# Ledger of designs, part 9: VHH binders against Exosome complex component RRP4 homolog (RRP4)

Target 1, 322 residues: Exosome complex component RRP4 homolog (RRP4), of Arabidopsis thaliana (Mouse-ear cress) (q9zvt7)
Amino acid sequence: MVMRKLQLPLSQTQKVRFERAIERLQSLSSSANSDASVIVTDSIPVNHDDAFLKGHGTSEVDGELLATVCGVVERVDKLVYVRTLRARYKPEVGDIVVGRVIEVAQKRWRVELNFNQDGVLMLSSMNMPDGIQRRRTSVDELNMRNIFVEHDVVCAEVRNFQHDGSLQLQARSQKYGKLEKGQLLKVDPYLVKRSKHHFHYVESLGIDLIIGCNGFIWVGEHVEVRDPMAIDDQKDEEMISSSSTGKEQSHIPLETRQTICRIGNAIRVLSNLGFTVTLEVIMETVNLSNSKNIDIHDMLGSEFHVVVAENEAERRRTKRKK

## First folded at step 19 (VHH)

Design v3 (from m3 with D56E)
Fold by ESMFold2, fold request of step 21:
Structure v3 (fold): chain B 322 residues (1-322), chain A 122 residues (1-122)
Amino acid sequence: as target 1 above (322 residues)
Amino acid sequence: QVQLVESGGGLVQAGGSLRLSCAASGRTFRYYGMAWFRRAPGKEREFVAAISDSGEYTYYTDSVKGRFTISRDHAKNTVSLQMNSLRPEDTAVYYCAAQPYWLFGYSEYDSWGQGTRVTVSA
């Protein structure tokens, strides 16, 4: 695995700073499983009187066994290693999820969700996608690829589970459907907490952020909510047909694409550090990158990971004091 | 703006193969989506294939699916188009194109190469 490219090369000064930040975070943590859970550079308790073997995700420094990845400590005989927290999504009915279409079939699509089976979105579970009326469903059944094709990114809601274990999805609100002009970020699902608000609009940047319960996160150009009262009369059938075909596209300003990328890199850094991903923490990380004058292309480097860890330690300390 | 240089074009018999290559300059290559387009004489440029910045996602126009394969090499800053089972209708100038800061569902390209000519004889 090449996970160490994102965290391994720390200078001596960076190691000291990172260790301080991690110590502060550890002292603030009260998780029920804190004894087994570790983050990078955690000391792993071992009995030095007994022989032990260093496994994956560990390194020995000055008589201490340290974690080199975030995860759960496992002990098998003399072997001590860290199992990365890569838990798959555990669905609940009503979850907001983001997924990627992987198969177009008759009257349904299969959607990748980081679940042990794919999600299934039935044509009948769509509700006025892109303003299309339900009366035109027969035409849509004949043109499944005019709605979604392979690799399209979609937002949907978990409806239920079928007997075969497949996950039934639905997109019966205008807030669901195809996502375009954005990036898809994949984080471990345990880094996302279920909440009432998984859809976010960052007005100052013109960016939509969707934090899926399955750990798939969308960052894209803002799509304006269409008010039914603000929708002009149906002007012509040519406009409706052209829109449904999706042939014509407009340019996205380079600045907007750069902003999406910076937000995406912030999410990647938070994920690498094992931090819960929320709108607040994402935007604070983005702002931190700007205040430290860190270029987008350098955000995945060691220095910025250290800076983010230091900032999170301070943020949590301040909130604990209140 | 990234500089793109295509190579590998030439004359080939129907049913044959060619491998096109596009060299990209600059240290930001890993953030670029890359694509191949082609233009037959008297026609507009048409999409052939695209590849995401990571290389994880590839896209093909229907007429080339199963025959053409797009790939990229981040170490060499190149994108390639392996063209198998060539047909006379594949005759065109092939252009490499780049999209800075690649996005799902966005198919506009900001930078273009000079093109490399492919001729397929019956």
Scores: ipSAE 0.732, ipTM 0.886, lowest interface PAE 0.7, mean pLDDT 79
Fold by OpenDDE, fold request of step 21:
Order: C-alpha cells, then sequence, then structure tokens
Structure v3 (fold): chain B 322 residues (1-322), chain A 122 residues (1-122)
C-alpha cells in the first residue's frame, strides 16, 4: 500500500502516531503476497516454476521480476502486473462510471469522466423517460435539455471507445441516469477496484453509493427504482401531461444531508490517505467517526486522518488473524 | 443557523456595474452552497445565481448569463455577485441564501439574508 504523503499539518504527536500506523500497514502489506506496494526496481516475488505472464509495470532482469513503476502488484491468474499509484483511469467496456455533463450538443451530451477524454452520451443511447425504445425524433432533440443539462451528474456504462478517444456511454433511466440530491466526489481511479457491484444501497442510512470505476463517486439520497412492470395499467391519461410541471423538489432533511456529507468526508479522508475505496472501508470510516464522536466538520482534520490510519492498521491486523 | 448579511446595493445607471457581497457567519462556510435571489417590485422572488460549496460549480438564470458572476471567498466567508451591464429589469432587492451541505440537484435554501436594494436607472 503506497501510502500517500499526508498533506496535512501534523503535530509532533500526530506525526509519530501516523508514522507508526503507516509502518504497521506496510508490514501487513508485505506479508500479504498479493497486494504489495512496490517501488521502481523492487523485486516481485513470482514462482518461477509456475508459468507467469509479465504485465504492465514489470520487467524481468537477471531472472527476477522487477517493478518498473511505483504501484501495487496485482495478480490475475498468471498475469503479474503493477498498477501504478497515479494511474489514470483505464476504461474498459462495461465499466460503470459516474460523470458530469459539461455540454449539451446536438443529439449528444459531453460528460466529464475524470479521464483525459470525455464521455459521450448519445440521445439514441438513452432510455427515454417514457421507457419506449424508438427512433429519436426532432422533438426529442429539442427536448434534450429536459433530460440532462450542464452540471448534471450521470451514472453510465462504458459501451465502446470512439475513434477520437472519447468514451461512448450508455445511460438507462432505471439503473443508469441522472443522479440528484447527492455529492460527487473525486478520487484517484487507482483507489477504485473494479467490482461486480458498483451500486450500493446503504439501507440503514437511506443512502445510495455509486463507486465509479473512473474515480467519481456518488453519495446521494436513495432513489427507489420503480419496476416499470409494476406500473399497473391504471392508464390515468392525466399523468403524462404532468411530467412537464416543475417537479416540486422534495425537501431533504438536514440529517440526511449531514449523513451524505459524513460519508463524503469519509471518502475524502480515505482518498487522502491513499486507501482503496470500498463500501466496507467507507462504512468503517463513517462508523469510526461516529464512535469517536467526531464532528462532521472535523473529519477532514489531521487528527481524524491519523485515527483512520490507526484504525485501518488494526482492522487489517485483525482480519489476518482470522 | 448561519446569519447572512448582504451589502453593495445602490443606485446605478443602465449599463453600469455593481458588486454585491454577502457575509456568512460561522466556521463551516465551506459546507454551504450559496445563492443570490432577487425580488423586483410587484414580482415574486426569483433565482439569480448559485455557487456550490467548493465554488467549482456555478448556476445562473438565463437573463443574467454573461453579465453576472457569482464567486465565493472561503477565507472571508463571503459570496459575491458581480453584476455588469445592468438593466432596468435588474432592479430588485437582492437576497443572499445559504444551503447547508450543498447537494447536486437540490435547490432549497435554509438561511436568508435581509436583502440589499439594487436600483438601475434608465
Amino acid sequence: as target 1 above (322 residues)
Amino acid sequence: QVQLVESGGGLVQAGGSLRLSCAASGRTFRYYGMAWFRRAPGKEREFVAAISDSGEYTYYTDSVKGRFTISRDHAKNTVSLQMNSLRPEDTAVYYCAAQPYWLFGYSEYDSWGQGTRVTVSA
């Protein structure tokens, strides 16, 4: 675990504590074969008797596999590679990403993805609010701003790479779409691991958490996905017309907003410390803040960073003993 | 509850400029989304501009786009509205508003200032 140098001012006592925590974390990572942080020229343990494939960030020198980049050693089957700590998002088809709309153009939205290239969401690739898959009309084009506008946050899936390097995105109204009433956090993409599950519902808190592969993380009020099939046939004709009426934005209680912020701060702290961002670690951090009676406004302070580091060291220690 | 105090209003000729300022009380200014609203005589209060907690995102009503700029100073706990190319239609009482724990896609505000009057003469 290549721990980021904490950019926060630490007292002497905090510094000592932090250093100790980091040392503990490092000792734990070195013992764990699979997630060892390496620097350039570090030897990567490989079983030479077993066929392995050299991946990115590795070089074989004098029979040893060496890291050529600073990062974390990853092993996928026979493939051994080093994931760079500062690695930019490397998009793959099928990735769940969170983005922000930066431009509304003809038949498409441009989306910021915390990547060198922007995403493109095509009107044709959008599931229309009406759920009807049909050819997009000129009227639909005129109504694009009713779907997304600048600064809207969107969850989407990477479908393919465009010729210009941009990412073609697909957003579905039911699962993928406009995200509202939440915070958008930016973390280094290398802190996010691809998982089968990028959508998390924290039931106890009523919060949706989307951890995008691109390092954009959404924390928001839970939105119940209405199964389109459950729309019983009550054809009340009248509901179609009211969609244009200014959706009275429902009030969000202060407590909910605080909860969102607390989760957000937890993620920020984790990011600052260079910890992998997972639901588990996020919740651990949130719980830690609560158990220690840390005010939400103090979470981004030096003390809580140290405490989180200490806690993580202990947590990892205990997990290994199990 | 955060206290908001507006300043900078006054009389200005059409085409002129004004800079409004709003000072927020408290230590948690960084968590507040801020906004400006205005109420013209005989009209309802309307949204003018908003800025996210970090200052990264700004929003404007169409009628002021390109003319007004909202900004914030975290060190001073202030939000400002630079108003250029003022028009008689901009005549209103301008109100500062604050949203604790700013969220995307949420436009309700919990705290309001007393307002500052802006009069644009033809």
Scores: ipSAE 0.885, ipTM 0.962, lowest interface PAE 0.4, mean pLDDT 89
Fold by ESMFold2, fold request of step 21:
Structure v3 (fold): chain B 322 residues (1-322), chain A 122 residues (1-122)
Amino acid sequence: as target 1 above (322 residues)
Amino acid sequence: QVQLVESGGGLVQAGGSLRLSCAASGRTFRYYGMAWFRRAPGKEREFVAAISDSGEYTYYTDSVKGRFTISRDHAKNTVSLQMNSLRPEDTAVYYCAAQPYWLFGYSEYDSWGQGTRVTVSA
């Protein structure tokens, strides 16, 4: 397991507990992925009686296989190589991403994505708020700031790679677009696994969770998806007016804001510890904070980090007993 | 409940500068979005500037962009508004406001200071 340095001050007893939890996690990791983590010039164990093939990030010196980069040792058949852990997002077409608007241009927005280049969202790649594609190309071109302004958070899909290295984004479905009434969490992309399910609704809490492939994670108040298909014209007008009025009311109960913050802090703690971030692990961490009676305002403290590390060691031990 | 105390108001001539400060009480300041609003004589209270809980994101009404700067200091539990190139239109009572558990795209404020008066003479 790859663990980050914990930069929080620890009391003497917290140090002992944390080190014990780390030792247990390393022991469990060694059982499953023996000695997988290396730094430059670490010796990589191989059976010299068997054939092996040197891969990326390895070099043979005096009969020993040495790591030439930091990372995780991978073994596939006879091939031994080191896979580096990257802090930067490595995009693929179709990825669900969360980003923040940083520039409003004449026909496009630039979006921060934790990538070495910005994302680009063209006006033509948007789904119009009223659901009519034809209108959005002409009428909205002159009013780009009516759609997004700087610091707006957006959910989009990677459509293409531009030759200048930027990512072409699209938001042509109702599930994409502007995100409001929530928090944006930024974690290293390797803590997020690509899956079919990046959009989550926590029904018991009324919370949407979007785990972007780029390591940007959104936690916000649940938003009902409007279906533009109508029963009658008169009913459609009433629904449209009601939706517009509802947006202007904007009140979020304090309890809901606290819940969003608690989920966000759980993600921050998991990220600080270098643990994979999934819906299950997030909610387990939230539940742990409640069962330990840890106030939202104390969740980023040293004690809760230690508690989460201890809990993760026990979770992994339980999984191995099966 | 957070308590907000503004200071730094006063009389200044057009073209001058003032720095407003808002002291916030309580252990939860790092979770608050902060803002400045103003109320001119005979007018409704209007938004001036806002800053996220981390201080990373700032927002300004168009009439003050480039002239006013909002900032915060987590160690001192303060938010400040540096007002440069002041104009008579900036004459108002300025209020500090706080939003517990700051969120993107949420602009309602739950706690308000008593205000500090700024008068800009022609």
Scores: ipSAE 0.735, ipTM 0.885, lowest interface PAE 0.6, mean pLDDT 80
Fold by ESMFold2, look of step 20:
Structure v3 (fold): chain B 322 residues (1-322), chain A 122 residues (1-122)
Amino acid sequence: as target 1 above (322 residues)
Amino acid sequence: QVQLVESGGGLVQAGGSLRLSCAASGRTFRYYGMAWFRRAPGKEREFVAAISDSGEYTYYTDSVKGRFTISRDHAKNTVSLQMNSLRPEDTAVYYCAAQPYWLFGYSEYDSWGQGTRVTVSA
């Protein structure tokens, strides 16, 4: 069973419910244009008259070859294996990404992006938080660690590709930069669809959601953003400094932290089930947890995974009926 | 509300090692960010080390990097601070702290232990 790979023990009743939900979801996926595409536990057609070798991502059960991972079936000579889809991020220029700083250098940061190589964010490719530019370069070069340090989470845009295959990043808008007071979720990149809307504000909850094209997703306390480049009578530098008070943090209410965690657990459950992660599906999963009176601490358990799978099957069926 | 109990403090000579432990009583330990702070006589409490809820991310103040290691054990609901190459300047009362529902870029802690004394003699 798929849930066993997640180390989630299923009761007999849960196993039946889950298998039924998965069968319904498979039936609703009426046309894969390619025989090569599979999901976990799909039967992989083979010609038993010919010899074949079982490769990565396959297992033989009762004379049938089954996929054990999602991916593309490849056949090389007699070897049959499954190559996973988008095991690593495949970048495109203009992609909005979320990453984690792993190295602070003299004029740049290296950023983990779930890619073959790191992203590179140059100091010169940023909007400075205070908006003051005249002495920007010399001070910032001396104080790179005042901007980002290791493990800081950042939002940026793919600008270009270097000849060595690394990604050149940029953060030239107020919507990019350091992300604080939130969670970082890492999902397989194929679960994220590129769109024009990767930044989301869930106003009813006071939460920002950033769905990075690289499969890194940020859920955090909403930050009211003023353009530091704007000229007005208000002393934005003084107010920004005053609001920060030289202390890095203000208290986050426990309720807000719980909300962030619930959204994060919803994303983890969707990722574990292999569902595409969108704002709509995330919020529906959160609402489901609340309507079923599921505590945050129980959301990663077997029952909620089954409930989410059942709900997704019903959601897709009702849309199909229209 | 989580209860935190530190142990493992004591007297040790400079260059020695000591392992502090913090037991958490809450049922939801896996969602807690954990940290160690210390207070030397006549000084304010200062940050020493922190660990994320998953244990994947660790943070250290500069003066202890390479000498101290923070770790956690989800099965036992404990966080530990392995302190190597101890110096007299490490003498302090060490406090365990917890942040329910750990977040990146948030370092305020809601629950505190009573502290365990570490004395490093020259």
Scores: ipSAE 0.724, ipTM 0.882, lowest interface PAE 0.6, mean pLDDT 79

Design v4 (from u1 with S107D)
Fold by ESMFold2, fold request of step 21:
Structure v4 (fold): chain B 322 residues (1-322), chain A 122 residues (1-122)
Amino acid sequence: as target 1 above (322 residues)
Amino acid sequence: QVQLVESGGGLVQAGGSLRLSCAASGRTFSYYGMAWFRRAPGKEREFVAAISDSGEYTYYTDSVKGRFTISRDHAKNTVSLQMNSLRPEDTAVYYCAAQEYWLFGYDEYDSWGQGTRVTVSA
């Protein structure tokens, strides 16, 4: 009954509601006796005639051993535990990923992707916006920090695997590159499935959503490319010296920041519950928070986690109603 | 909207240290990005340091990197600026600023403190 990441206790009525939602979700699962995979609160079969030890990811409630995390049940001697699914990203060529710059080097950036080695974005893999692949000059190599600095969030594509085991990234089109005016959410990679669409524009809210294959998710203000006068924007030092003018152009209304935060909290709740994160489920969770009049600052509380679990159980039941 | 009160300013010799504190009055402090700005005599206000809502990410202007450290305490609703190896050019009024619903790549601030004066004597 304890949420994995929040450690919040449930009231008696919340326990009843959550257990009911779990029962619905369990009834929709394949036979658990033949399947080692579990989600939070799945019952883990044990032989009570034999001694057993409760390990990581398990809890005994009312004589039943329950999973407290998502993963695969492992049985070693008398120990029963849930081995969490691989927390690190398993890359494939062509994957759309979101990452955070952690190192600026002479000809490359290192990017955190939740992989066993960092991603590498070479200066040469940054195609010009006009589509012309140019040989990069020595001036470009000296100005790496004008493109990305530490903590910048970037969207890129996995190009290949280098012989040293690193991931080579590329940013060949305008849909890739630096992400600004948004939040970065990190969920376990197994909660994201590769699909046809990883870039989403939520038009009704004016929000871009990028669901990276590595489990990093971006939620930001939608920015339309409009003015042919963008040339002035390339003078970094002069743009900085006239910052009052630049601040007028970069303002984000509080309402938009609130919307981004609400979407981010919805993703956090889905991640805490171990649900697969898709545009559909994210937006349903956001809508649920609004229909229940849940304040942004209360979304990470126990009640909303229960409400989301109930809603997911009903959504899955509706899909099987045929 | 958060209300901000700075403290810890004063007179210090070059090479010395000061610790500024900013107390935030209001709930939901965990959703605010926080920053320090300063205004030297006869100059415009300039950015000094910033810290994300979670405290995971910190940012510094070049002239203070390695000398100043920004930190936050969610239990006390405070943000601090530890200023070491102070120079006369650090003399300024230091302002605490807050951004409600912190975002990567967004540098505008909604709320400002009254400021605390730091004077570094040669």
Scores: ipSAE 0.758, ipTM 0.904, lowest interface PAE 0.6, mean pLDDT 79
Fold by OpenDDE, fold request of step 21:
Structure v4 (fold): chain B 322 residues (1-322), chain A 122 residues (1-122)
Amino acid sequence: as target 1 above (322 residues)
Amino acid sequence: QVQLVESGGGLVQAGGSLRLSCAASGRTFSYYGMAWFRRAPGKEREFVAAISDSGEYTYYTDSVKGRFTISRDHAKNTVSLQMNSLRPEDTAVYYCAAQEYWLFGYDEYDSWGQGTRVTVSA
């Protein structure tokens, strides 16, 4: 784990503690064959008796596999590669991403993805408010701004790469789409690992957490996805009054907002420390802040960063003993 | 609860400029989204502009786009509204508002200032 140099001012005592924590973390990573942080020219242990494939960030020199980039060694079956610590988001088809709408154009939205290229969400690839998958009409085109406007946050899936390098996005499922009443966090993409689950519902807190592959993370109030099929047949004929659904923005309790912020700060701290961002680690950090009675406003301070580092070192130590 | 104090209002001719300022009390200004609202005589309060807690995101009502600029100073705990090309229709009492723990897609505010009067003369 190549720990980022903490850019926060530390007292002498904090510095000593932090350094100790980092040393512990490093010692743990070196012993764990699989996630070793490497710098350029570091030898990567490989079993020469077993066929391995050299991946990105590696080079074979004099029979040894060396890292050519700073990062973390990853092993996927026979493939050994180094994931660069400062690696930009490398999109793959199927990635869950969180983005921000930056432009509303004809039949498409341009979406910022914390990537060199923007995402493109086509009207045809968007869930319609009515939930019906149909050919988009001219009326739908005129109503695009009713779906997304500039600065809206969206969750989508990467479907394809465009010729211009942009990413084609899809948001057709109920769980994909506009995200409201939350915080958008930006972390380095290398801190996010692809997993089967990028959507997390923290039931105890009533919070949705979306960890995008692109390093955008959403923390928001839980939204219940109504199963369209559960529309019970109550036929009440009442007239589709054009309810100008003035979306009565439901009040969010201060406590919920605080919770969102606390989670957000936890993620920020983890990001600053260069820790992999997972639900587990986020919750550990949140719990740590609570157990230590850290005020939300103090979470981004030097002390809590040190405490988180210490805690992570201990957590990893205990996991290895199991 | 944060206290908000507006300043900078006054009389200005059409086409003129004003800069409104709102000072927020407290040490946690960085956690507040800030906004400006206005109430014209005989009209309801309306949204004018907002800025996220970090200052990264700004929002404007259509009628002021290109003319008004909202900004914030974290060091001074202030939010400002630069108003250019003022029109008689901009005449109103302008209110500063704060949202603690700013969120995307949430437009309710927790604290309000007393307001500052802006009068644009034809």
Scores: ipSAE 0.886, ipTM 0.963, lowest interface PAE 0.4, mean pLDDT 89
Fold by ESMFold2, look of step 20:
Structure v4 (fold): chain B 322 residues (1-322), chain A 122 residues (1-122)
Amino acid sequence: as target 1 above (322 residues)
Amino acid sequence: QVQLVESGGGLVQAGGSLRLSCAASGRTFSYYGMAWFRRAPGKEREFVAAISDSGEYTYYTDSVKGRFTISRDHAKNTVSLQMNSLRPEDTAVYYCAAQEYWLFGYDEYDSWGQGTRVTVSA
């Protein structure tokens, strides 16, 4: 568990409540003795009757095991070590990432990914089948701008590393590509756990949530992915005629924009507190804001941060009983 | 819901400069994306520039890029358009527009000002 120092002004009463919530969270983490966060000189609980091996980030002094770096305690068999926090993204092949286009080049886009170098998405990596698309060679910069321009938000997959250390991205299926009508949130990558499910659809709200492995998170209006094999030919003609005869306006209802903002603010609060962001925790935080009648514009205030910390302490106590 | 009042329009010689200002009312100004549009005589309203709610992202139509600068001041609840190297083709009524709860890739606007006239003489 990693608890961030809250940087908001707190009243004296709020300070007491917040400190109490933090103490409860730390007590619950110590009692669980698993995946616990530590700071330098924290004592790491071990069973001295069992053999154990000191690993990275630990030191034994006077019969106590102490953390020598900030991080999360890991236990593998007899080995106890501290995995340090990472402020920047450490990519792995196959990672689902969200990024922002920062440059349009002749055959590629540069994409900001919270990495020490930019991501590179080549034009040839956009289409299928992959072999046929690779033989399609140079196009001018204007054709590239028909696909992505600066500040566009994109979802992609880490394919490989280039020899210069940059990341090669790909967008080989319809679930990848340009993201529109939403918010981009940037959290530290350690708040995101790699999982099998990084794409989420909140059907009751009509919202897509993409939790990128790089700590970039997208919240936007749901976009239906069309299956070409399931589309009726008669419907195709109607859609073509409608598109060709009139201009379409991409209006988003105010209620949907408010929902996106509320989810975004929930993620910001969780990030400020240093809590792991998952669909379940995000939605619990949103529900908490509603049950407390907290206006969207007040969610980033000190009171709601304290309320979220208190709620997390109670949530973990309840989970422990089961 | 938000009221927008433009100012700073007027007559200016080609090559000159002009600064437009848009005052916005409402306690939630920091959640609004802001934009400038213009309408020349006999023409449709066209996009000029936009700025995100935080001010971090700016967008410009190609014909004004490098000459116009959009900015905002959260303390004063204003958005500004600095217009340099003006050309006769920039002659238009300029409108301030606001989008409540700004989103990437969303270009519809909820509120519009009444406009301020800019005339650039040859």
Scores: ipSAE 0.729, ipTM 0.881, lowest interface PAE 0.6, mean pLDDT 80
Fold by OpenDDE, look of step 19:
Structure v4 (fold): chain B 322 residues (1-322), chain A 122 residues (1-122)
Amino acid sequence: as target 1 above (322 residues)
Amino acid sequence: QVQLVESGGGLVQAGGSLRLSCAASGRTFSYYGMAWFRRAPGKEREFVAAISDSGEYTYYTDSVKGRFTISRDHAKNTVSLQMNSLRPEDTAVYYCAAQEYWLFGYDEYDSWGQGTRVTVSA
């Protein structure tokens, strides 16, 4: 776990607490994985009696081997190097990603993916709002802006890599598409682990959480996905017609907005601390904020960061004992 | 609920420029999305521009794109609207609005200013 240096001002007491928490976390990580995470300027233990070769991400200063990059210390025979924690998204086919539309072009949307290259979402690779799988027409092309416009947030799957390095995206499932009434968060991609589940519905809160592999995370009001196949059995013909009328932007209760923000802040705190972002850890952080009666606005303060670090150290300790 | 106070309105000639400012009260300005609306005489209030809580995202109505720029200053708890190349059609009372706990794709605002009058002469 590459612990990030907190960029927040800490009191002396907070500093001591934070350092202690970090030490605990490090001790727990070293015991689990032989691979010690280091940050820049960390001393890498080497046996000076044994000949070692310094590799990438290391520098010898005053007889000590120091990390010059953030990463994991790896040792191969006599070679000691720091493997950089890939701060950049490394796309794989099948990845769930969250992105932002940056351009509407003919038959395609360009999507920002927190990657060096943009995603391309083709009109043909989109689920149409009507849910009908049909060949795209010229009319559909003319109406692309009715589907997505600039700055829209979208969820998609990586289909393939293009020759130019761009990512071809697909959004054929109802799970994919335009995301509304939420927050988009950006975390370092290395903080997101690939999982079987990137879509999360927190029923108790009425919130959808999408953890994109690219480090874009969506927190929003829950949207019920209507299974197109489920339409066959229930005669309710009547409700299809109302979708065309003026999307009465349904009022979002303040409580829901607060909840979204609280979850968002939890993710921000975790990101700042360099913790892996999972549903479990997010909810733990949210619950921690509630249990300690931390105001949403105070979650981004120094104290809560320290508390989260302390809590995580304790949580990991207890999990190891089980 | 935050109090919003607009300033910077006035009389300007067509082609001229004006900068509107809106000051928000309170300590939680960073949690608010901000927007400008306008109401022309005899017309309904219309959206002009919006800026996200972080300032990263800006939105404009088509009629003002390329001419108007919305910005915010977190240190001063202010949102501004730089209006260039003003047209007589831009004549309106301009209102500042705030959305607490700003969300993508949500267009309701919680707080409104009293408005500042902008008059563009031919």
Scores: ipSAE 0.789, ipTM 0.916, lowest interface PAE 0.5, mean pLDDT 88

